# VHH binders against Outer membrane protein assembly factor BamB (bamB): the designs that were tried, part 19

Target 1, 360 residues: Outer membrane protein assembly factor BamB (bamB), of Alkalilimnicola ehrlichii (q0a984)
Amino acid sequence: CGGARELPDLSDVGDGVATETLWTASTGSGSASSAYALVPAVEGGRVYAADSNGRVTAWDAESGERLWRVDTGRELAAGPGAGGGLVLVGARDGRLLALDAENGEERWVSGLSSEILAVPQIARNIVVARSGDGRVYGLDGLTGRRLWIHDRSVPVLTLRGSSSPVVVGNRVVVGQDNGRLVTLNLQDGEVIWEAPVSIPRGRSDLERMVDLHADPLVFRGVAYAQAYQGELAAVGMGDGRERWSRDIPGHTGMAADSRQLYVVDDQSRLWALDRNNGATVWRQDRLQGLRLTAPVVIGGHLVLADEEGYLNWIAPDNGDLVGRDRHGRQPIQRPPVPDGDVLYLLSADGRLAALRLVED

## First folded at step 4 (VHH)

Design k10 (framework vhh_8pnl_2)
Fold by ESMFold2-Fast, scan of step 4:
Structure k10 (fold): chain B 360 residues (1-360), chain A 119 residues (1-119)
Amino acid sequence: as target 1 above (360 residues)
Amino acid sequence: QGQLVESGGGLVQPGGSLRLSCADAGSIFDYEAMAWYRQAPGKERELVARITSGGYTNYADFVKGRFTISRDNAKSTLYLQMNSLKPEDTAMYYCAADYELWGDEYDYWGQGTRVTVSA
């Protein structure tokens, strides 16, 4: 429900958690759309990143030395996902590309039914990819041959973009446009369970939009899903049974630690909830009005990036805004990627930074 | 995050009893599934008993009626009560846990505690 968005006054906020810049690089021209899921992938001591003009690059994670760069000749909208010796990127024309992680050579290309706006995943030699029409595919990692397809009707209205499937063990967790969380068998795509997170209500297509736009989070046997206009739910991975729910709508995303779930609501307020029962532990409202990325837990700290290029550091214990640091003036539209004590940060203009926490 | 530490093993005569404990001092005890496995010299590791977060239990046929698995989430401890012990129960006993269990694969394991049943 519209209205003017005022940026918060954060001029009193000092520097955040100390970081050391290990290296910086450029992916090329960056992202052509905020709907694109272009996110660094970290795997096997390497960092991979793509730009929307078709470039995919690999760097050594420690030194930032460029190992390879290829031009796919396609408008890339999602990825990379990395694993099993592959780097996976999704194109706006529905092509899913698998590149060799060692040298960037194309291993296979598979066509999906619509644009690819969700980061492809790979586990146990099975590639999981989602197309913009709501279909989820399981593909053979070696050949790109289709193993299974999970199909459903897409609502007339949905948010631009797609939540990424999450692969956990032999299961694929999918947040659907109809407000349902679905878990599929990785091997054959059969539905294991399906849970309602939010049910469409109202008379118009706009009022009935309950897209699970945020990536679902699976943490310690529980799947968390947040509806665009509805509820946040905690669902048991084993049985699909709801453990608790809260009326905290949003689309930004979540993070968890052993005690708490961290959730951004539709006003960019950050909540910490008790994971066992969903009770509020704390809420931080000072970032209200900013377009935030999903929270990231790293080294006992909580960090969120924003549309003005800041990393916002929050104390997990009490929600205090520790500080902020600006990493350029371009928006940061996807969450920073943690690996050990290093954050990989990609700005909308294609600037990539590897930042090491000085204090763990 | 957290470390599983087993205790309670020892030497006992046939027909005796032991209670094994597995403590996780480093986290909330919210594992989806926890289990006791054992491995005797020259044999494969085998499941003894399993318990889910919902309290559902599963036992190997060779321990049914003799062993009882339980968990105390408030004390962050998993237990295995072993009664009517037999020489064939002699093994290293391992605590296993997973937040995301699919089948019988576990991501977290303790170092083991030795149980010896002999005259």
Scores: ipSAE 0.000, ipTM 0.182, lowest interface PAE 16.2, mean pLDDT 85

Design k11 (framework vhh_8pnl_2)
Fold by ESMFold2-Fast, scan of step 4:
Structure k11 (fold): chain B 360 residues (1-360), chain A 118 residues (1-118)
Amino acid sequence: as target 1 above (360 residues)
Amino acid sequence: QGQLVESGGGLVQPGGSLRLSCADAGFTFSDYEMAWYRQAPGKERELVARISSGGYTNYADFVKGRFTISRDNAKSTLYLQMNSLKPEDTAMYYCARDYELWGDYDYWGQGTRVTVSA
């Protein structure tokens, strides 16, 4: 969030939640930019990851044995997304690649209007991808043929990178650069509803910047969206009607459990809000000054990664900082990916680790 | 608050029949997997029947052959036809929808009471 910052004093904080390292692997060269959305995908007992130099690799999730690796020959900026027998990666040159999940062979390539900086999604044999100019595409999963495009006006000033569309049932949830949350029909891209999360205010372009840069979170029939300079809103998925809003700006992302929404604000303070009404349950400020990933809920625990390579463990019931564990010295720029009791962690240099929670 | 409203419960004798209805005010009823659950006093909720967006059905063993789940997408309504009712079927019956189609039901109605008494 800017220039040099003083790091918080966390020398009094002990070890966090116990984990066992199941395996480690290298994805290659890692991520060339913090704006890139290179995140492991876990699907069908396999882990997929991409690097900026064009490599896409699959490992067995249990053993860490490499199943395949391919070189796409492209600078990759987003993905992989995995599902429907496909592994989807987006390139900086606007090419969306669909690889066969079994062997990594290219099934199709489709060109979008601008660089791809958001993780592609697939559901119901439809691929959903977003280009950096704000366009959202629906493509046939078998051929890569364009089924629909959703166009919108792009603000003069936007954050580098893009939020990923979220597919839920037959709907696509998109956080737009203009501060609006929009839901599209997956089959034809028609707008079902739009909801304002934040509206531009002020006189300068910077003051009017309300980009929904954080990935929207859809959890149990509610869409949560956070504006860069504005509000956090909870919106009903059925009708697009606002349930509640709070003045908690940010760009990092969110997680939820049955009781609470966990959100990081623009000062790296962690909030727990009552999901039904948005009331503050607790706030944890000790991580202020770190660049945090979105929170992750795993096994009844809450964890955030940071720019120094730590996993920061927070108690969900009261916000207490339980402990911290360092996993290398390279930044962790994207949230760890949970799958059951296993957490998949990707460092900026391309180091991938599979960590299993130790049950007490 | 939930958009699901159950109706059709009542008092019946063993061997009787009831038809439960669940009205959903949502615009995309056809996109959801729908289910009926029940809960007797002092017991946890248990799944009775579910129906996919495509109309495929699944039933708990204790109701197979006696209950039929169905949906009317044009009316945004879920039904449970209950035949050959037994005293152990006495419970509050709840309608639920799975927003993400993974069986993690997050919208529940307030329930409708079914009492089967000799």
Scores: ipSAE 0.000, ipTM 0.163, lowest interface PAE 17.3, mean pLDDT 84

Design k12 (framework vhh_7qbe_3)
Fold by ESMFold2-Fast, scan of step 4:
Structure k12 (fold): chain B 360 residues (1-360), chain A 118 residues (1-118)
Amino acid sequence: as target 1 above (360 residues)
Amino acid sequence: QLQLVESGGGLVQAGGSLRLSCTASGSDYAMGWFRQGPGKEREFVASISSSGGYTYYADSVKGRFTISRDNAKNTLYLQMNSLKSEDTAVYYCAADYELWGDSEYDYWGKGTRVTVSS
């Protein structure tokens, strides 16, 4: 991400997609850094969220009633990830904590080699976590014991923060700081395939910065990865072979539906691409200059949050800017989390809101 | 941890039929059949999603072979009709959490031999 950008003139834009606030809550102190990946997790009818001061809280998703809150005593930088009866949070000091999803009680703590800035994942009783030094760990969900490590050297210069590994079936998809997308076997951490998304070029470390900082997106057997100073590529999950690529650099992130891939470039322009061939369907430039979160598909709409506290609503079929609604004046630094027709929005100050789309 | 055990192979006359079975030690896997004939590399035959809602076939077996599953028994089937001498091969059961079509799968059985005589 560069310095501040000139804000666009959006004074002609009306209200966005109508939403009803179901409930609001406070996570505590919010996020101490825009590099932290503190994002609500929705699992089993519950919402989990963490703050930088060490608090982890669970609420009933329908009512917003607080079910439990614990204080870990640690600076939390990533999570929660939720699944398999666990709530997983990563700390600035490299500690990965597994809490009981029912009551918040600590089940285990495991030490990783560096700060944890990526949301931990769990599938099939295996916890997947990434440390800031580029290592990816597979841990036993019951004990936190290390099952495997995937080791990778990290470039001298990279963007603050880390992309989260994505678990799909028995595979772990990792975007590496060297511009490569790698898929690992969940059980043993062995490399199944590697695909170059972007190749570092230039003579200096700064010129060679090709971090896959945006979380990879896996949708219907295709992995999508975007490089900071390079390409966007679609790669087959089965074979690691490139389906198509485009010169659309960025670090914000992506979303997909059955027809289109939605991607934000390094100028905060929103692109819709045909998923099958990467051809441009439309581009929306009016949000250029805003610091956007990754797009989210919900209720037949696209929504992107920004640093001014707005939700920006886009029509997926033509890219029209439907409207905007301000949800406070604090930055929104991570994408809203969708669950059915409900959107969970976490502001940098720790305000959590559950918003239901009301277009019936 | 997942074990796959194939059965049903044997000797059959050209034009005949044979049904292969594969029993898995677990559920919720997409599954497929691959084969390797004498002097050939391993090739894809058919695959089926964990729900059974999606199937994929190699062009060489379309209309002759049918893949199916019984999730209550954790068993995969391959019904082979109108068998040809070119179908002679060791048939392997494969499984993965995701349906990859004709791509490499993560779990494999030891194989069952099918010989088609002319």
Scores: ipSAE 0.000, ipTM 0.197, lowest interface PAE 14.6, mean pLDDT 85

Design k13 (framework vhh_7qbe_3)
Fold by ESMFold2-Fast, scan of step 4:
Structure k13 (fold): chain B 360 residues (1-360), chain A 119 residues (1-119)
Amino acid sequence: as target 1 above (360 residues)
Amino acid sequence: QLQLVESGGGLVQAGGSLRLSCTASGSDYAMGWFRQGPGKEREFVASISSSGGYTYYADSVKGRFTISRDNAKNTLYLQMNSLKSEDTAVYYCAAGEWLDYTSEDYDYWGKGTRVTVSS
């Protein structure tokens, strides 16, 4: 309608990579907002998912049999994160809930300073969560007691939603609203290094918006971060020193394999860059005008979901659009979650599907 | 479509300074300076993102050259200080969609401006 983006003509594109549906399930009511980070978690042979009405469910990953379902009584906006025997969900009212992964029983609830719109993480019995005001918390996994807090000023204008912290070993990688990538010590929250990814420029708050809104990607000792109206940078995990950067702004997200970084820019163009130097290997422009999810690497293929319910399959070696398959007509707003040769796909209405790649 | 016009080249003594300018018909591009000296291959000098927030320099010019831009005037600058005889070259302004080190990734090029450094 009126001011809608022009959709690409993809009528010449055939069927995508063949998949077998292992099972389907309903999470309940789905997501109340595109800003919510409600994404399936796969851990220990189980799949966990939440809906915005407060339901959290666990299924057997192979069969799709429901193992438990609980009603938290809260509007959930983020999660689940799963690990260490816990399932973690963040609420719109700032409450972070830890549920027992075995049976869904509430283990603890902690209040954070603002709404939780980023998927909480857990490693080494430490829960890492981010509130909408930009604070990052380290909490004891057993009790929910605060161990540390990383506090910073939030810019006046930010994108709706928040990037999720990424935990790697004993480090926490945080993309900040001011265009900086920060790495914290998991145990005490001390800053290990800070790296500028993009520096605010321009006359207005809108022009100066350089949020690292997309989740940072850490792959083989390198952290990748993309700014909303700025640059894409690769920095070393050990020292935060820039390896390379490119003027490729965006907020959608990234994926990597052993040779290449795959990144979506602010026009929904898909780039493949050499991970060592950032040089362009190929670019695929046919998906311009679609609202894409971050790319996912699975089975030697790239896949991106879109707001019309399609999975778009791309060949990693040359960027060819292999094909598309429609999985309903509801938006797919978060990237499919890979586990081995299986994709877990969650639509905005709460439909969950487990899709296995079929062998050539 | 995009036109780039360089200016500011000339003869300068070793240790001296010179400022190059490049006027573009638009400002939505990452931009860079490349040079080609006598008997040398074309080499990267410096680049700047479309926003001006990121800059890159070749190791040979770090600390001596400064790249900057004025997007209101659609103009790119290269301030060259402490010039050496090795800096003698034709300097080319380039523009492309991304900030890069390689000439192959820039789509638009000026005709070049000659810089001669006498010892």
Scores: ipSAE 0.000, ipTM 0.111, lowest interface PAE 21.3, mean pLDDT 84

Design k14 (framework vhh_7qbe_3)
Fold by ESMFold2-Fast, scan of step 4:
Structure k14 (fold): chain B 360 residues (1-360), chain A 119 residues (1-119)
Amino acid sequence: as target 1 above (360 residues)
Amino acid sequence: QLQLVESGGGLVQAGGSLRLSCTASGYDYAMGWFRQGPGKEREFVASISGSGGETYYADSVKGRFTISRDNAKNTLYLQMNSLKSEDTAVYYCAAGEYLDYTSEDYDYWGKGTRVTVSS
């Protein structure tokens, strides 16, 4: 909504930090919607990716050799999530599919209450999935049988798409559409704690929208959550108590290292905050006007992808733009996935690239 | 605030064995054991993922110590075999989100349990 936005002039940014392409592959037709959470998964020396037309593919992470490809016959909207010998994909029609990671054979299919727009996860043989109506499910990894449901009403107005639950140890962290962060016990779905991140204010449904649309970030015992029209909060994982908060609304997402939290606000400004107290260390404003992916920490640098097909490289110490390299002209709609010194990039048209950071 | 409680320390003759335990109320984060010998800095001993699927050991204890966990009982274990005088230390249980080798990466710590190995 609104008029055309002004794109920034970044022609002065060199390629002193850039990537070397190790291999490329195609997932098929790519993503049919920017609301879909189709992202590469990296697990056990393999890369998995899905397209919205129903294909799921596995490649060898080192060589890019295709190991298997299956056609699920469904419009896929989320995933894959990988772990426990399974590859998990969520369909637009509410079906959650578990495929064998070794050969792509379907192990089970389970029906959820509405469309699946959040990446499913697995830990301790329990699959965690979220449906678009706000329900979070715990399913048996072997059978797909429902173990528990966390059920809540969805607000009248919410953003398209859903934040993905985050599994840490025996806890499931969920950002809710009502501005609350909730932590569930993985085994039985019982609420451990619930914390308000943002409270609805204003007179209209639009003014009262406080959806925790960005994926929560859990890092070293602290959960970070950002509200669409509200606050950014740091909450202790052990007690659900707020450590600090800042008036930095947004929906793009976050990354952290041992010293700093990196967060994108609703104007596409990149902030570095002290993790202990939320104090601003630096802010980078030159990316305003771009539609950015969440920041990723890799190789001592930050990287954010954008709608023009660029990777934008940032120095973590001062926020300087230190490199910018283009990977096609199609939008990059989800953050690249890091694994060691390699970055896996999926473009909207289904082009998958394995990239290694180089400095010249 | 998560509290970790270590137990199982004591005096053992060289070549003997001890089993340390650590109870954690609440959640099953990645967990580790660290130790601090007399006049030395705190050093990494072993770590285990929340699922128990990944384990890491310091080179000095590899093949002699085994880390394990029982998540149903919220208990972490360190089985110490073939003990040496160099293993004399206060042993600390630690919990954090990710497996790591530095103490700065663990958010919760126990008060420690003393292990003395004599000849």
Scores: ipSAE 0.000, ipTM 0.222, lowest interface PAE 12.8, mean pLDDT 84

Design k15 (framework vhh_5j56_2)
Fold by ESMFold2-Fast, scan of step 4:
Structure k15 (fold): chain B 360 residues (1-360), chain A 126 residues (1-126)
Amino acid sequence: as target 1 above (360 residues)
Amino acid sequence: QVQLVESGGGLVQPGGSLRLSCVASGFTFSDYESYAIGWFRQAPGKEREGLSSISSSGGSYTSYSDSVKGRFTISRDNAKNTVYLQMNSLKPEDTAVYYCAAGEWLDYTSEDYDYWGQGTQVTVSS
């Protein structure tokens, strides 16, 4: 038979949660690498998406009518991030581009210290971007001028790709390659607090890899961070104090609702944990062997995409695998983006779909 | 429409205690809201200074400036939609107008709160 990783037998699984396709579009050529963070952005009734060959496109979110498309001439690896009238994309060569959200015209270009593999963010007219060398930048949204830089040493061995910083209010939450979660002041980049999520241990570089590769999740005043070969921790946004931790390593990512945290571990097992204390509510193991995206909560449902092009639907109350639906045969490498009752799905080949949940 | 109303200010002697209240209307504190309430003060001829913040989330996460840590305590009563600042061991230099502010998760170091109260005067004098 052969093969290092065996796919699960899911032949007994029926159709998932019913969706209506509102529209489909092509971003162009798709993503050149699974390390790239090319994810649709939804802002102001528009959808923005980029491909790795340099194209950035805007569509009307309701109709799928293309509003504009530009060719940046650069290999794009991250974004778009959208807000404040800007569409932000990061290039493999370290250039961060700000485009006008109305027409796609370049407003400014700023150079960072290495490749940009994390989705740029914008809040309060400040752009936050991370370069592959671990540096985090705060830039003026109008000019692209550097306001501050947060600089940390990069470990000898890291995972391919970088977690995206998360902006909440006047704070920037950063998962670091050394297993620490750091919160910075958005205005000046000063460290507000720093929390150990996982401590490097073992003798080899591989054994000591504790990169917070999964994007941190901030939900209702709590920051959640998961280490590649270490722990999952819940940390208070106010003071960085650990609320609880669990030995659940992974790099895929998380979602939350009012009751539970949903986490994918390093074996593609899906856990639901009580948000208040981290106690296991349920675990779903049937997706082991698949490369999963982070879970997404939409319309009272839980969904994860996979490398075979499926959306896998899970019941949040008990973890049952409700069903699955195939949306092409190309990998889905980044989590679908929810907006109200609509799910935006981007496949590795550049196929974009807007799917509306059908209510019973 | 969101509104904040402070009360509990007044005249106290050095070493005394005072409890300020901030009542919120137009939104409800729940264990899962992302809003934070901060306390600030401004003395005549000085810059506005952040003192403390508390989350409206279930964790009730708190923060304090070094100038008041150990002397002031922030707390909330979700049933009354009220945040309190308990001020102990008051000093003449604590004399100021005290403001509460509300915004999407912020701390006492932020000036970017979305909603501000009108302020309540605290005077520490013999």
Scores: ipSAE 0.000, ipTM 0.225, lowest interface PAE 14.0, mean pLDDT 84

Design k16 (framework vhh_5j56_2)
Fold by ESMFold2-Fast, scan of step 4:
Structure k16 (fold): chain B 360 residues (1-360), chain A 122 residues (1-122)
Amino acid sequence: as target 1 above (360 residues)
Amino acid sequence: QVQLVESGGGLVQPGGSLRLSCVASGFTFSDYESYAIGWFRQAPGKEREGLSSISSSGGSYTSYSDSVKGRFTISRDNAKNTVYLQMNSLKPEDTAVYYCAAYEWGDSYDYWGQGTQVTVSS
């Protein structure tokens, strides 16, 4: 993405953080495109995952026993999102499907304006979904009826893919393709505040691309947003006021703990920033040249997956590359999903693994 | 109007266990945007120290101070708007008033409970 890349020499790096494989499973055929946001969902002691050929499966989170599997008959591109007794998947044809979490039966189907490439969310019986044209929908969880729509003009040139809306309490946080972070009221879709993260600059449409492609991160009253060709900003959730910003463009995503924000830039360099002021605490450059997933904080460790099938373990306090472990040869295109001391890992071919961190 | 109310303190012998509860009223746990709820304690003549926290958003991130890691466990029940602190293998040094607090980043705490006394003695 921008020319030929040299892969890093990591032959000196040993094994990473010790994990125990609790179970493994297959979603079916995996993901047909790296633009698809097919990510495991963990909810109510269950794990849900979808493949791009239309299968959606539920497993018991502890045993890996399959609880149900359904074939939707559609090319799925996003999800699942899980909550409120529903499992939500988005299709390439713009259909949003709500399945019963207990048995996988279709409860409703709603049509959106374009392909669904962002993971649907649910809170308070309201489903929040984003179509590929940038529209954000609030739908009734029981019926799939549209409650509200947040509409933005479509740019002449747009990045493929979409950041997922983030639901926090009664707020919906949306990263827009115009470089703005917007917070909406969950109930009615009314704009609460807008904050510019990055302003389009340059003369060509390509140079003016400032899409907030990475999922926004909300942590302890602060929303973090990163522009593809622009700024990283920390914005207060209460008022939309910028707390700090840095010239750290990227599209991969972020994680946080009580002291630091962890962010991947457009060169696959991993930064740890002081959350209060954005000052650099450390930077880890050894992963440059890899296509990384967003960082994940689990059990006092940082982990990032990559296109070669590795989990890359980083010490949060100093950025040291602790080690790497290979989980198959297929790309890992979406961040592993943490739940307590368990990490759920989905490879591009549909292999799903539940890995428990062994206490160090 | 937000209030946090602690309960479950009392007298226990060394090696015993207690479960503290923190009930939130005036809001539901999920209504708070990215706030963490934490447990703190203050022993006589000592500074207040943080023990454990649990996130109100997303994946329920938990943390523990070194003095209690492996002995104390924080959990939440969103349906009851309650955060718990399970305290095992209690020591005389754990004697303190225990507080729950809802806070965002930094040392700024939005809401504090009134505290519950825990006494560990023979």
Scores: ipSAE 0.000, ipTM 0.119, lowest interface PAE 19.4, mean pLDDT 83

Design k2 (framework vhh_rezetamig_d1)
Fold by ESMFold2-Fast, scan of step 4:
Structure k2 (fold): chain B 360 residues (1-360), chain A 122 residues (1-122)
Amino acid sequence: as target 1 above (360 residues)
Amino acid sequence: QLQLQESGPGLVKPSETLSLTCTVSGGSISDYEYYWGWIRQPPGKGLEWIGHIYSSGYTYYNPSLENRVTISVDTSKNQFSLKLSSVTAADTAVYYCARDYELWGDSEFDYRGQGTLVTVSS
């Protein structure tokens, strides 16, 4: 059975983990769609964020002072990604923009085959970007010239949005719409291995949706991938071999620490699994009915944001809901970004907050 | 207690193949969370990552050495090995075997052997 979504009663839940607001800022007008991957980037003591109306802004991470703001004149749908002196944003019209991290000046613009709904990455002077048609591009960081392209067929029906490629060393990890996890060589885009996470089954296109919509997570030599209507799998980075799998479908995302994998299923239930064998350690069901962001591990704490503007704090050892704190009334649609003991939170309306964990 | 021990000849002639073995005790090479690798330190220089292998046999090599290096694993003996072909005097170094979580071994590993000096000379 199914039915209308009902919000949980969490009025009995007290305050969460203590945080100090270091600063707040506005990105502009926020995000025009929940399918957009507009997420703060933290790099070199700076915070970068974009809005749907084309603004990209840089702030000093410590003080929150605005360093620069530019208007790209485009509907932005993904990013920023930051690194190598660049700030990268993807537009709904398929254009990938590289801005100078120092002053926001446009360095180059490259056209991809479809809308960009996944956060661009950069490593070793190579930009990795994914278009909505399933193609993954490697571009020269200095010029935007295409170095390689990885082509994939896209199912006729898939979730709007795309998982972001993950760059680890000289490897690019991509979750595909066909339920396969693929690892590419960063330099030339050659496939190193492919692993089936979930296999399409059923008679209709809807029944056959096994999109790896959640961003893959790479942690200590293992890649974790979760299928929309399929399985969660742990795959060795070196060989692409499955270590374990569980029937835990979802699209929200994952986090890990040295002991456990934290994953949100398609009912917004939070699972903690033993990373070594996938065995359930605990499950927290009280957040069922909320639209959750991926879990984030910060300072020995576990936190998930939700559509009502709350940060929900969970004890990693037993899954207890420690507490909740409201950061405005607008939805939080993407996971908060951790950097050391600071959490960067972006609300759908464009409010950005830097929150520091208080250990007192 | 995990222990890694290098073994192999201390003298190799130019143009020959250097062959080293690492024997692991107190832990399993089949542990999928770790890679098992080789690093070296030429006299008076810093550490240089050579490559690493997973228990499955999949390998990553330093691009500068890629055409000369082969790393293999024998899980039944709890050992892994290095072969470096066409050696020259520039390959003279202390060679260490190591275990780590990281894909890149350009720094000290969490566990490594005591090292074995290999001299390339006629």
Scores: ipSAE 0.000, ipTM 0.283, lowest interface PAE 12.1, mean pLDDT 85

